# VHH binders against Band 4.1-like protein 4 (epb41l4a): the designs that were tried, part 7

Target 1, 289 residues: Band 4.1-like protein 4 (epb41l4a), of Danio rerio (Zebrafish) (Brachydanio rerio) (o57457r11to299)
Amino acid sequence: FYCEVLLLDESKLILTTQQQGIKKSTRGSVVLDYVFSHVNLAETEYFGVRYCDRSHQTFWLDPSKTLAEHKDLIATGPPYTLYFGVKFYAEDPGKLKEEITRYQFFLQVKQDVLQGRLPCAFNISAQLAALAIQSELGDYDPYKHTAGYVSEYRFVPDQKEDLEDSIEQIHKTLLGQVPAEAENNYLAIAKTLEMYGVDLHPVFGEKQAEYFLGLTPVGVVVYKNKTQVGKYFWPRITKVYFKETQFELRVLGRDCNETSFFFDAASKTACKNLWKCCVEHHTFFRMPE

## First folded at step 1 (VHH)

Design c7 (framework vhh_8pnl_2)
Fold by ESMFold2-Fast, scan of step 1:
Structure c7 (fold): chain B 289 residues (1-289), chain A 119 residues (1-119)
Amino acid sequence: as target 1 above (289 residues)
Amino acid sequence: QGQLVESGGGLVQPGGSLRLSCADAGSIFSINAMAWYRQAPGKERELVARITSGGSTNYADFVKGRFTISRDNAKSTLYLQMNSLKPEDTAMYYCAAHITYWGTDYDYWGQGTRVTVSA
C-alpha cells in the first residue's frame, strides 16, 4: 500500500506497508495518527484527511473504518492520494491553544483564498496577501525585495498586477510584525468573511433550481446565486435523513411545528457525503465548551 | 470523540470458554445499544449479540445458548461471555456502540480482538 498525504505546506508525507505497516485493513485513525505526529499537532480534533473519487467528489477519511472500506479511495490508486486539512473551522482561530494549530489554520485559510473557496474583495485580498508575505519574507527590504517580487507568490485566483502593487504597498507598512503575529492578524481578518469555514454542497430544489447548502458552526445556510436565502440553526434541526439522492432536513419552526425541507444531490454518493458531513458538523459544534 | 478498546481474545480449544471485554476509552453520549460483531477472513461482519440501554438482549441464532452479552455501567465496560466454543467461532470480534443523535444513527467501532478456536 502506497499513500501520499499532501500537507498544507505543500510537502508530502509518504506512508507505505514497508515503512509504517499500512495496508487495506488499516483503520483511518492509524493513518491520521501518523499525519498528526508528523505535523506535530496536539489539537487534532479540527483536522482530517480528504480524498477524491474519480468524479472529483471529495470525502473525509473515516477514522473508524478500514482503508478497504473506503471503496471510492481504493478505486483511484495505487498510489493513493490524501489531502491533510481543517475539517471543522474554529470560529476564533486566534484563541487556539498551540501556535502550531494556528499555523496550520493559517496555511489552510491561505489555500482557501488561493483556490477561491474563500472569496475576498480586492482590498481584503491585498491585506491578507501582504500579511502572508510578511510571515514568509519578514520586513520589506528594498535590497532583497526587488520590483516584481510579489509576482513569485500566488494568493488569489487570476492574480493581476494591480493587486500585486497593492500587496507591496501594504507589505511596506507591516514593519516589525513577526511571523506568528502576521499569521494571527491574517486569521483575525479571514474569520470575519462570510464564507470562512463554510462547507459547501451543491444541491437542487424545486424544478431543478440550483442551491448550495453550507454547513457552518451555527447551522445549515442555504445559498442561491451567492445570496443567503435560508438559515436553519442546529438546535432547530430535529432530523437529518437521506435516501438515494434525496436529502431531508426536518426543522422546528417558530410555531413549534416541524417542516421538512428536501434537496436533491447530483448522485447517491454526493447525497450520502452531504448527510455524513452534516451529521459530523452537528456533532462537533454541539460538543460542550 | 468515542473510542472502544476490545480485549480478552486468544487461542482456545473446542469446547473452551473466553470472556471478551470492551471498554469505553472516551465519553460516548447517549448510548442506545452496544453490540458484538465478528468477521472471519474474507467474510463480511455479522452481528453476534446486542444489548440496549434498558438491558434487553438479542442474539444471533448461531450463538444462542452459548454466548451471553452484559454491560457494567459503573465500569463503562461491555462483556461477551463465550462458552462451548467451536472452530466456526474463529474470527476477529468487534465492539460497537450505537448512538442516536438528533434522530441520526451512528456506530462507533473498536479495533477488534482475535479469537481462534483450534486444537
Scores: ipSAE 0.000, ipTM 0.101, lowest interface PAE 18.1, mean pLDDT 84

Design c8 (framework vhh_8h63_2)
Fold by ESMFold2-Fast, scan of step 1:
Structure c8 (fold): chain B 289 residues (1-289), chain A 121 residues (1-121)
Amino acid sequence: as target 1 above (289 residues)
Amino acid sequence: ELQLVESGGGLVQAGGSLTVSCAASGFTFSSYAMGWSRQAPGKERELVAGISSGGSTYYADTVKGRFTISRDNAKNTLYLQMNSLKPEDTAMYYCAVEPYYSDTWGEYDYWGQGTQVTVSG
């Protein structure tokens, strides 16, 4: 068994039968323990490792199941690729107990912005990128940071010179801000963005209308054409169920009556994954502390 | 100055009955939906019963047929009558205002100190 875990700092952790004794019969929790130990992470409940099947559908490694039971993972390798990341986003990452936890959140959110999962307006993108540069390079120094130094870094999917110029100007104002401060300030801004910590799942409503269901710390948000069209808090969601490709969300209204909403996923596998992610988010965000 | 004060919890034998109460002040009680949520150590918080301003009720499947929620608008008091109690009902019980529509749901669940219900058996 040969497994590569891609970490948020872009390094790789190699886990093998020869070195760690991992096999198809090894439980997901054992793999996670190696990753958490390597990263030096104690507040592990926010994190997981995910994998992609051959159809590019993403799944979280189940700590209670063996690697062999992850049939979609087994079909992709060897070698098997896993991606370490934040599974449940703290609504206020500034309240996380350890600096290493906040640092991992910083790396994850920075990746989310870079890959377009966390869209930002121009001015916010420039502020976030400048804080990331401050964390990486320290104080602006005209003798070290010569013209065009920002272009060596990528922060958004379609990075242009006007954004890079804005980043440089903001970086010059951040003098004296140490890396941990810059990272905390980055998270303080990013947590206020609409798509922060939103786990998006594409679905179809009535007459094949396209929607996204967003799993969040507060509940399920329904999006259509990048616009929020529904929001159901976890305490109001009384049941989630799926059958084949149909996902059912049952919600308690203000009149104390239950209403069922139905959505279709693209496949049975995608539907089961949506249901599982929804149950896991509901459980996580309603557990104490 | 919105205040919720839960009371009536205690130790009861499996199969027994208990009524918990919530005294509300600082808002127009009769205009708001009210509910009871519960939380056992290490368990997820759950809404067990809700009642609208008009008196329509909701019950979680785990308590349906055993628990009855009611309100007395003249006394600004919410009640939960619990019958046929099971060890699994052991939890801290919290009174909540508009449990269905809060952007700050955690505040409503924990505005009071709660009342502990322990079922032996």
Scores: ipSAE 0.000, ipTM 0.351, lowest interface PAE 11.4, mean pLDDT 86

Design c9 (framework vhh_ozoralizumab_d1)
Fold by ESMFold2-Fast, scan of step 1:
Structure c9 (fold): chain B 289 residues (1-289), chain A 120 residues (1-120)
Amino acid sequence: as target 1 above (289 residues)
Amino acid sequence: EVQLVESGGGLVQPGGSLRLSCAASGFTFSNYAMYWVRQAPGKGLEWVSEISWNSGSIKYPDSVKGRFTISRDNAKNTLYLQMNSLRPEDTAVYYCAKDIYEGSTYFDYRGQGTLVTVSS
């Protein structure tokens, strides 16, 4: 058994039968324990490892099941690639207890911005990127940071020279911020963005119109393109069901009566994954109540 | 710049009917759940109907269920309330309201409302 776990700092952790005793009968929790130990995480409840099947559908490794029970993972064949990441986004990551936890959130959110999952207006993108540069390089120093130094880094999908110029100007104002401070300030801005912590699943509504269901820290959000068109808070969601490709969400109205909302997923596998992710989010974000 | 302009109110006798309209502007109307809320003289706000962004979910309290019908025309950015079998206790200023989040207990309302008086 040979697997590579891609970490958020772009390094990789290799887990094998020979070195760690990993087998098809090994439970997901054992793999997760190796990853958590390697990255030095104690606040592990926010994190997981995911994998992609051949249709680019992503799945979270289930800690309670064996690797062999993850049929979609086994079907990808050896070698197996896993991706470490934030599974449940804290509403206020600045309140996370340990600096290493906040650092991993910082890396994840930075990746979300880079890959377009967390869209940012120009000014916000420049501020976030400048804080990331401050964390990486420290204080701006004209003797160390030669012309074009920002262009060595990528922060957004369509990075242009005007953004890089803005990043440099902002970086110059961040004197004295140590890496942990810059990372905390990054998260303080990012947590306010509409798409922060949103787990998107494509679905069909009426007349086969395409939408996304976003699983968030506060509830299920319905998107058309990248625009919010509906939102159901976790405390109002009483039940979630699926049957074949149909996903059902039951929401409690103010008259204490339940209303059912129906969506169609592209496939049976996608529908089951949506349902599982929704149940897990509901449980995670409802536990403190 | 959210604007909601209610119209269609007036004086009707018990058992009569009225149709209220709400013209919405300043936001993407088709993206929000909408409500009708009323305030009787000297009393607090009372929810009377809601409709989801896609008309897939429609709700009424028992006090108006079977008599009132909410509907929307997303192409015209207009919300409607058809009120049948009106009773004196339906006398109120009726407001069109926009949900902050669909399924929430909070909503935003704008405008002066439209007065409905049910009296003989």
Scores: ipSAE 0.000, ipTM 0.124, lowest interface PAE 18.4, mean pLDDT 84

Design d1 (framework vhh_sonelokimab_d1)
Fold by ESMFold2-Fast, scan of step 1:
Structure d1 (fold): chain B 289 residues (1-289), chain A 122 residues (1-122)
Amino acid sequence: as target 1 above (289 residues)
Amino acid sequence: DVQLVESGGGLVQPGGSLRLSCAASGRTFSSYAVGWFRQAPGKEREFIGAISGSGGSTYYAVSEKGRFTISRDNSKNTLYLQMNSLRPEDTAVYYCAARSGYYRSWASYDYWGQGTLVTVSS
């Protein structure tokens, strides 16, 4: 067995049968333990390892199941590629106990912005990128940071000169911010963005209308054409069920009447994955501190 | 640029203590964040911890936290690793590494020493 785990700092952790004893019969929890140990995480509950099937659908590695039980993963290799990341986003990552946990959140959120999962207005993008540069390069130094130094870095999907000029100007104002401070300030801004920590799943409603279901720390948010059209808090969700490609969300109103909402996923696999992610979010975000 | 030379390695018994030094040559040592890494026989190189250029920020790997302490003296261009309660599992070649700026990623260190061997055995 040959497995590559891509980490948030762009490095790779290689896990093999010869070095770690990893086999098809190995449980996901063993793989996760190697990753957490390597990355130096104690606050592991926020994190997981995901994989992609051949249709580019992403799935989280189940710690209780063997690697062989992850049929879609086994079909893609060898070698097997896994991706380390934040599975459950803390509402306020600045309050996480350890600096290394906040650092991993910083790397994940930075990747989210870069890959377009966390959209930002121009001025917010410039502020975030300048804080990321401050954490990477330290204080602006005209002898080290020659003209065009920002263009060596990517922060958004379609990065243009105007943004790079703004990033440079803001970086010059951040003198004295140490890396951990810049990273904490990054997270303090990013946590206020609408799509922060939102796990999006494409679905269809009545008459094949396209929606996204967003799994969030507070509940399920329904989006239609990038506009929020529904929000159901976890304590009010009484049942999450699926059958075939149909996903059912049952919500309790203040008058104690239940309303069922139905959505269709593109496939049975996507529907089961949505259901599993929804159950896991409900469990995680309803646990006591 | 900066050149790094480790020293202080040797044979020590389990439960013992050892202090490693890393001497930097070249200008502007205080402009570099510095870290300690180790590589045990037959294993991958692992990160131990790092200290910022000013010495104001430190970070340690969980497995070494509480037993190892990183410090620096910029007036002497020297980095230190104080190791306490040593175990046979700590046997490794220990490296110091420096990077320009203050980023804390262990993958991004630009300058490396040649290493010093620490053997923990009875």
Scores: ipSAE 0.000, ipTM 0.215, lowest interface PAE 13.2, mean pLDDT 85

Design d10 (framework vhh_sonelokimab_d1)
Fold by ESMFold2-Fast, scan of step 1:
Parts: C-alpha cells; sequence; structure tokens
Structure d10 (fold): chain B 289 residues (1-289), chain A 124 residues (1-124)
C-alpha cells in the first residue's frame, strides 16, 4: 500500500506498508493518527482526511472503517492520494486553544480563498493576501522584495495585476506583525465572510431547480442563484434522512410544528454523502463546547 | 533527547560555495524536523531553511531559495546545508535545530534542540 497525504502546507506525508505497516485492512483511524502526529495536532476533532473518487466527488475517510472498505478510494490507486483538511470549521478560530491548530486553520482558509470556495471582495482579498505574505516573508523590505515579488504567489483563482499592486501596498503597512499575529488577523477577517466554513452540496428542488445546501457551524443554509433562500439552525433540525437520491431535512418551526423539506441529489452516492456530512455536522455543532 | 553538532564552517571567498553538516545523536532523529538558522553580530536569529523528518518537504527563506539547498540522510543521522554564490552578508554563526515540528518551520522558538553553531565568514 502506497499512500500520499497532501498537507495544507503543500508538503506530502508518505505512508507505506514497508515504513508504517499500512495495509488495506488498516482502519482509517490509524491513518488519521499518523497525520495528526505528523502535524503535531492535539485538537484533532476539527480535522479529517478526504479523498476524491473518479467523478471528483469528495469523501471523508471514515476512522471506523478499513481502507479496503473505502471502495471508491481503492478504485483510484495505487498510489492513493488523500488530502488533510478542516472538516468542521470553528465559528471563532481565534478561540482555539493551541497556536498549531490556528495555524492549520489559517492554511485551510487560505486554500479555500485560493480555490474559490471562500469568495472575497477585492478589498478583502487584498487584505487577506497581504497578511499571508506578511506571515510568509515577514516585514516588507525593498532590498529583499523586488518588483513583482507578489506575482510569485497565488491567493485567488483569477489573480490580476491590480490586486497584486494592492497586496504590495498593504504589505508595506504591516510592519512588526510576527507570523502568528498575521495568521490570527487573517482568521479574524475570514471568519466574518458569508461562505466561511460552508460545506456546499449541489441538490435539486421542485421542477429540477438547482440549489446548494450549505452545511455550516450554525445550521443548514439553502442557496439558489447565489442567494440565501433558507436557513435552519442545528437546534431546530429534528431529523435528517435519505432514501435513494432523496434527502429529507425535518425542522421544528417557531410554532413548534415539524416541517419536512425535500431535495434530490445527483446520485445515490452523493445523497448518502450529503446525509452523512449533515449528521456529522449536526452532532458536532450541537455540542455546547 | 537529541544532541546536534555543526561542522563545515570557515572562511570562503565571495561567490564561493560551502557545505555545512549537522550530526545528530539519538534513535528518534527521523521523527524530528530540522532547520538551519543563522545569526550575525547584533542581529536577530534568521531562518534559512528546514526539512521535515521524512525529508519529503523542504522550506526556504525567500532571500536564500535559489542559493541554498537543505538535505538529510536519516541513515547517517546527518543534515546538510549546501550554500552557493556566497556573499559578505552571509557571514554569520550557522545553527542547526531540531524539533517535533510539522508546520511553522520558520519559528526558532518551536525548535527544542540546538547545536553550538559553526562560524561562516565570507571575505576576500
Amino acid sequence: as target 1 above (289 residues)
Amino acid sequence: DVQLVESGGGLVQPGGSLRLSCAASGRTFSSYAVGWFRQAPGKEREFIGAISGSGGSTYYAVSEKGRFTISRDNSKNTLYLQMNSLRPEDTAVYYCAAGKLYSRYTLASNYDYWGQGTLVTVSS
């Protein structure tokens, strides 16, 4: 067994039968333990390891199941590629206990911005990128940071010269911020953005209308044409169920009556994945702690 | 518990090359990330580069990225820093450091074990 875990700092952790004893019969929890140990995480509950099937559908490695039981993963390799990341986003990452946990959140959120999962207006994108540059390079120094230095880095999907100019101007103002401060300031801004920590799942409503269900720290948000059309807080969600490709969300209204909302996923596999992610978010975010 | 000993420092001409070695003792060396730092008189300790325990990931300060190369040989418990195109401003005491790190390799405070340092002087 040959497994490559892509880490958030863009490095790879290679796990093999020869060096770690990893086999098809190895449980997901063992792989997760190697990753958590490698990145020195104690606050592990926020994190997981994911993989993509051949249709680019993303799944979280189940700690209770063997690698062989992840049939879609086994079909893609060898070698098998896994991706370390934040599974449950803390609503306020500044309150996380350990600096290393906040650093991993910083790397994850930076990747979310780069890959377009966390859209940012121009001014916010420039501020976030400048804080990331400050964390990476330290204080602006005209003798070290020659013309075009920002162009060596990518922070957004379609990065233009005007954004790079703005990033450079802001970087010049961040004198004295040590890496941990810049990273914490990055998270303080990013946590306020609408799509922060939103796990989006495409679904269909009546008449095959396209929607997205967003699993968030506060509840399930329904989007249509990039507009929020529904929001159901975790404490009010009484049941999450699926059958075939149909997903059911049961919500307790302010009148204390239950209402069921139905959506269709593109496939049985996508529907089961949505249900599992929703149940896991419901459990995680209903905890007072 | 890990002990680190640097070697290979000395006088070199501008434009020259030098290879530093860092020898580690201890059965668990491959579980530690190792970094190179330098400190010139009156200056703060500056990050140069680091390598993960497995050797699969390397990190460099931007100013040194094209000139310095870090590598390790876990079978020999040894870390190397290859320095090319040396300049007078590279004159400093060079330290190797080890820590159970998996990120934030640029922070000197995250390293648990440090060598005594080896002096590199770049001068005509």
Scores: ipSAE 0.000, ipTM 0.200, lowest interface PAE 14.4, mean pLDDT 85

Design d2 (framework vhh_8pnl_2)
Fold by ESMFold2-Fast, scan of step 1:
Structure d2 (fold): chain B 289 residues (1-289), chain A 120 residues (1-120)
Amino acid sequence: as target 1 above (289 residues)
Amino acid sequence: QGQLVESGGGLVQPGGSLRLSCADAGFTFSSYAMAWYRQAPGKERELVARITSGGSTNYADFVKGRFTISRDNAKSTLYLQMNSLKPEDTAMYYCAAKPYGRWYSDYDYWGQGTRVTVSA
């Protein structure tokens, strides 16, 4: 068995039968333990590893199941590619106990901004990118950071010169801000953004109208044409169910009566994955602490 | 280019203390993650402690509660305070540095080491 785990700093952890004894009979928890040990995480409950099937649908590795039981994963390799990441986003990552946990959140959120999962207005994008540069390069130094140095870095999907100029100007103002402080400031801004920690799932409503269901730290948010059209807090969600491609969300309304909302996923596999992610989010964000 | 220079090693009796220092010349020290590694005769090099540029620390289980890693960015110096030393702590101690956030890949810069011997 040959497994490559892509980490949030873009480095790679290689797990093999020869080096770690990883086999098809190995449970997901063993793989996770190697990853957590390698990146030095104690606050592991926020994190997981995911994989993509041949249709680019993503799934989280189940700690309780063997690698062989992950049929969609087995179909893609060998070699097998896993992606380390934040599975459950803390509402306030600045309150996480250990700096290494906050650092991994910083790397994840930075990736989310880069890949367009966390959209930011121009000014916020420039502030976040400047803090990321401060973390990576330290204080602005005209001898080291020659004209165009920001262009070597990518922070947003459609990065343009105007943004890069703004990033440079902000970087110049961050003198003396140490990397951990810059990362904490990054998270303090990012946590306020609407799409922070939102796990989006495409679904269809009536007349094949396109929606996204967002699984968040506070509940399920329904989006249509990039606008929020519904929001249901976890304590008000009384049941999540699926059958075939149909997903059902049952919610206790303001009148204390239950209402069912139905959505269709593109496939049975996508629907089951949405249901599983929703159940796991509901369980995680309903815990007392 | 930078260079790391360790100092503070020596011979101590069990239960004694030593403070190791690692001076940096030519880095942007404040932007680097730093670590202490050690290597005993006939054994592989092992991680003792890490510290991020911002001061967050992590320790190997065998030194928790006894060793303290710290840094002074203004002086570009890394420290390892070693208390309650045991014969098993006898090793060559190395300072290592890498850009912040890459401490689980190879370290970019290494010192020559400073020798610690714990015996009666």
Scores: ipSAE 0.000, ipTM 0.127, lowest interface PAE 16.7, mean pLDDT 84

Design d3 (framework vhh_8h63_2)
Fold by ESMFold2-Fast, scan of step 1:
Structure d3 (fold): chain B 289 residues (1-289), chain A 123 residues (1-123)
Amino acid sequence: as target 1 above (289 residues)
Amino acid sequence: ELQLVESGGGLVQAGGSLTVSCAASGRTFSSYAMGWSRQAPGKERELVAGITSGGSTYYADTVKGRFTISRDNAKNTLYLQMNSLKPEDTAMYYCAARKYYGSTWYPSQYNYWGQGTQVTVSG
């Protein structure tokens, strides 16, 4: 068994039968333990590893199941590629206990911005990128950071010269911020953004109208045409069901009556994955502290 | 809340036509997606036709081209026009309603049901 775990700092952790004894019969929890140990991570509950099937649908590795039981993963390899990342986003990552946990959140959120999962306006993009530069390069130094130095880095999907100029100007103002401080300031800004920590799942309504269900730290948010059209807090969601390609949310209204909302997923596999992710978010975010 | 009452069932000869109706009582009928399902002895309940609040229709392959579903929001009434009836269409026919997002055509997804009306096709 040959497995590559891509880490958030762009390094790889290679796990094999010969080196670690990893086999198809190995539980997901064993793989996760190797990753957490390698990263020196103690606050592990926020994190997991993902894999992609041949249709680019992503799934979280189940710690209680064997690698062989992950049939979609087995179909892709060997070699098998896993992606380490944040599974449950803390509403306030600045309050996480260990600096290493906050650093991993910083790397994840930075990747979310780069890959377009966390959209942000021009001014916010420039501020976030300048803080990331401050973390990486330290204080602006005109002898080291000559014209065009920002162009060596990518922070957004379609990075242009006007953004790079703005990043440079902001970087010049951040004198004296140590890396951990810059990273904490990055997270303090990012946590306020609409799509921060939102796990989006495409679904369909009547007449195949497109919606997205966003699984968030506070509840399920329904989006249509990039506009929020519904929000259901975790404590008011009484049941989550699925059958074939149909997903059902049961919500307790202000009138103390339950109402059901139905959505169609693109496939049975996507629907089951949405249901599983929703149940896991509901469990995680209903635990106080 | 919403109450559904079916009528119009009966005995009809093979090749004949029959219309069953469903009267809904309560406010907001126009906002519900409606459907007709049927159940013959020894078989599972089958959704045969559906119509959304906006008027889009769905038909099961077993009835497509023979049955027509329609609604009259002013009268709070749902209809199923059944043409070219076959002995295999013999079943208890149930009216159903739901008021939710989604283009769902599974019987389990409807929250309000009538008591049913029996349709018997002889040959």
Scores: ipSAE 0.000, ipTM 0.098, lowest interface PAE 20.2, mean pLDDT 84

Design d4 (framework vhh_ozoralizumab_d1)
Fold by ESMFold2-Fast, scan of step 1:
Structure d4 (fold): chain B 289 residues (1-289), chain A 121 residues (1-121)
Amino acid sequence: as target 1 above (289 residues)
Amino acid sequence: EVQLVESGGGLVQPGGSLRLSCAASGFTFSSYAMYWVRQAPGKGLEWVSEISGSGGSTKYPDSVKGRFTISRDNAKNTLYLQMNSLRPEDTAVYYCARHTYRSSWYGFDYRGQGTLVTVSS
């Protein structure tokens, strides 16, 4: 067995039968323990590793199941690629106890912006990228940072020269911010963005209308045509079910009666994954603090 | 304010032993991997040993493997380097360093002022 775990700092952790004793019978929790130990995380509850099946659908590695029980992972063949990341986004990551935890959140959110999962307006993109540059390079220095230095870095999916010019101008104003401060300021801005911490799942409603269900730190948000059409806080969600491709969300309304909402996923596998992610989010964000 | 303060250096004869200590403050010590690195006169920094935050994993280069042992006491926020069978080539300033997850920083972000180890007769 040969696993490559891609970390948020772009390095890889290689786990093998020869080196770590990883086998098809190994529990997901053992793999997670190696990853958490390697990155020195104590606040592990926010994090997981995910994998892609042959249809490019992503799944979180289940700590309680063996690797062999992850049939879609086994079907991808060796080497097996896993992706370390934030599974549950803290509503206020600045309040996380350890600097290492906040750093991993910073790397995850930076990746979210780069890959378009966290869209932001031009001015916000420039501010975030400048804080990331400050974290990486320190204070702007005209003798070290020659013309075009920002273009060596990517921060958004379609990065243009006008954004790079704005990033450079903002970087010049950030004198004296140490990396941890720049990273905390990055997270303070990013947490206010609408799509921060939103896990999107495509579904269909009545008459095959397309929606996305967003699993968030505060609840389930329903999107249609990129607009929010429903929002249900975790404490108001009483039950979630699925059968075949049909997903059911039960919500306690303002009239104190339960209302059921039904959505269809593209496949039974996608529906089960949505249900599992929703149950896990509901459990995590309803736990006492 | 992150502080790392090394102690325990000194003059020792070839074949002798020394134990270095590093007192850490200003951060959650148990959450960081730690390093010992050294710099011989006129040379660059050389990695000497590495220990995980929990103390469960250690690494050494061939130059010191079997002779040096890194350890930590998380309750006391202290890092140690036990150096045995010292050689004249081990003469250097030894630094305690904190692991970084920032790729531009070559593995550590803070180091102490150093403690001088001289191996000669």
Scores: ipSAE 0.000, ipTM 0.228, lowest interface PAE 14.6, mean pLDDT 87

Design d5 (framework vhh_5c3l_4)
Fold by ESMFold2-Fast, scan of step 1:
Structure d5 (fold): chain B 289 residues (1-289), chain A 120 residues (1-120)
Amino acid sequence: as target 1 above (289 residues)
Amino acid sequence: QVQLQESGGGLVQPGGSLRLSCAASGFTFSSYAMSWVRQAPGKGLEVVSDISGSGGSTTYADSVKGRFTISRDNAKNTLYLQMNSLKPEDTAVYYCAKGRYYKSGWFDYRGPGTQVTVSS
């Protein structure tokens, strides 16, 4: 068995039968333990490891199941590629106890911005990128950071020179911020963005109308044409069910009446994955009683 | 080449004090944030304290806040850690580091370390 775990800092952790004893019979929890140990994480409950099937559908590695039981992963063949990341986004990551946890959140959110999962306006993009530069390079230094140094870094999907100029100007003003401060300031801004921590799943409503269901720290958000058209808080969601390609969300209104919402996923596999992610989010973000 | 060399470790009784020093060479010291990192027997690495390139901003782990003070002398390319009110749980090898241990569990550069033992 040859497994490559892509980490949020763009490095790879190689796990093999020869070095770690990893086999098809190894449980997901063992793989996760190696990753958590490698990155020195104690607050592990927010994190997981994803894999991508041949249809580019992503799944979270189940700690309780063996690697062989992840048939979609096994079908990708050796080598097996896994992606470390934040599974459950803390609503206020600045309140996470350990610097290592906040750093991993910082790296995840930075990747979310870079890959377009967390869209942000030009001014916010420039501020976030400057804080990321401050974390990576430290204080601006004209001897080391010559004209064009920002161009070596990517922060948004379509990065242009005007954004890079803005980033450089902001970086010069951040003199004296230690990396942990810059990372905390990054998270403080990013957590306020609408798509922060939103796990989007494409679905169809009545008459094949296209929607996205967003699994968030607060609840399920329904989007149509980039517009929020529904929001259901986790404590009000009484049941999540699926059958074939049909996904059911049952919600309790303020009037104590249950309403069922039905959506169709593109495939049985996508539907089951949506259901599983939704159940896991509901469990994680349930209000304490 | 980047070089970091720690000194000042030793044996001290609980409640005592030690001052660690780190001599840096091979890079523009004032341009980089620096860290003190420790590893206790049988445990992982812990970032104890960070300081900005200018020395204007500092952070501390909750375990040492109020007891340890990080500082630097950019004219001498030297990093310091003043450790007061030492506890047995502070026993560890202390490393001077350029970079962050939480980047995949390692630093860009760290020194060979200096042993601090707190016992009676």
Scores: ipSAE 0.000, ipTM 0.272, lowest interface PAE 13.5, mean pLDDT 86

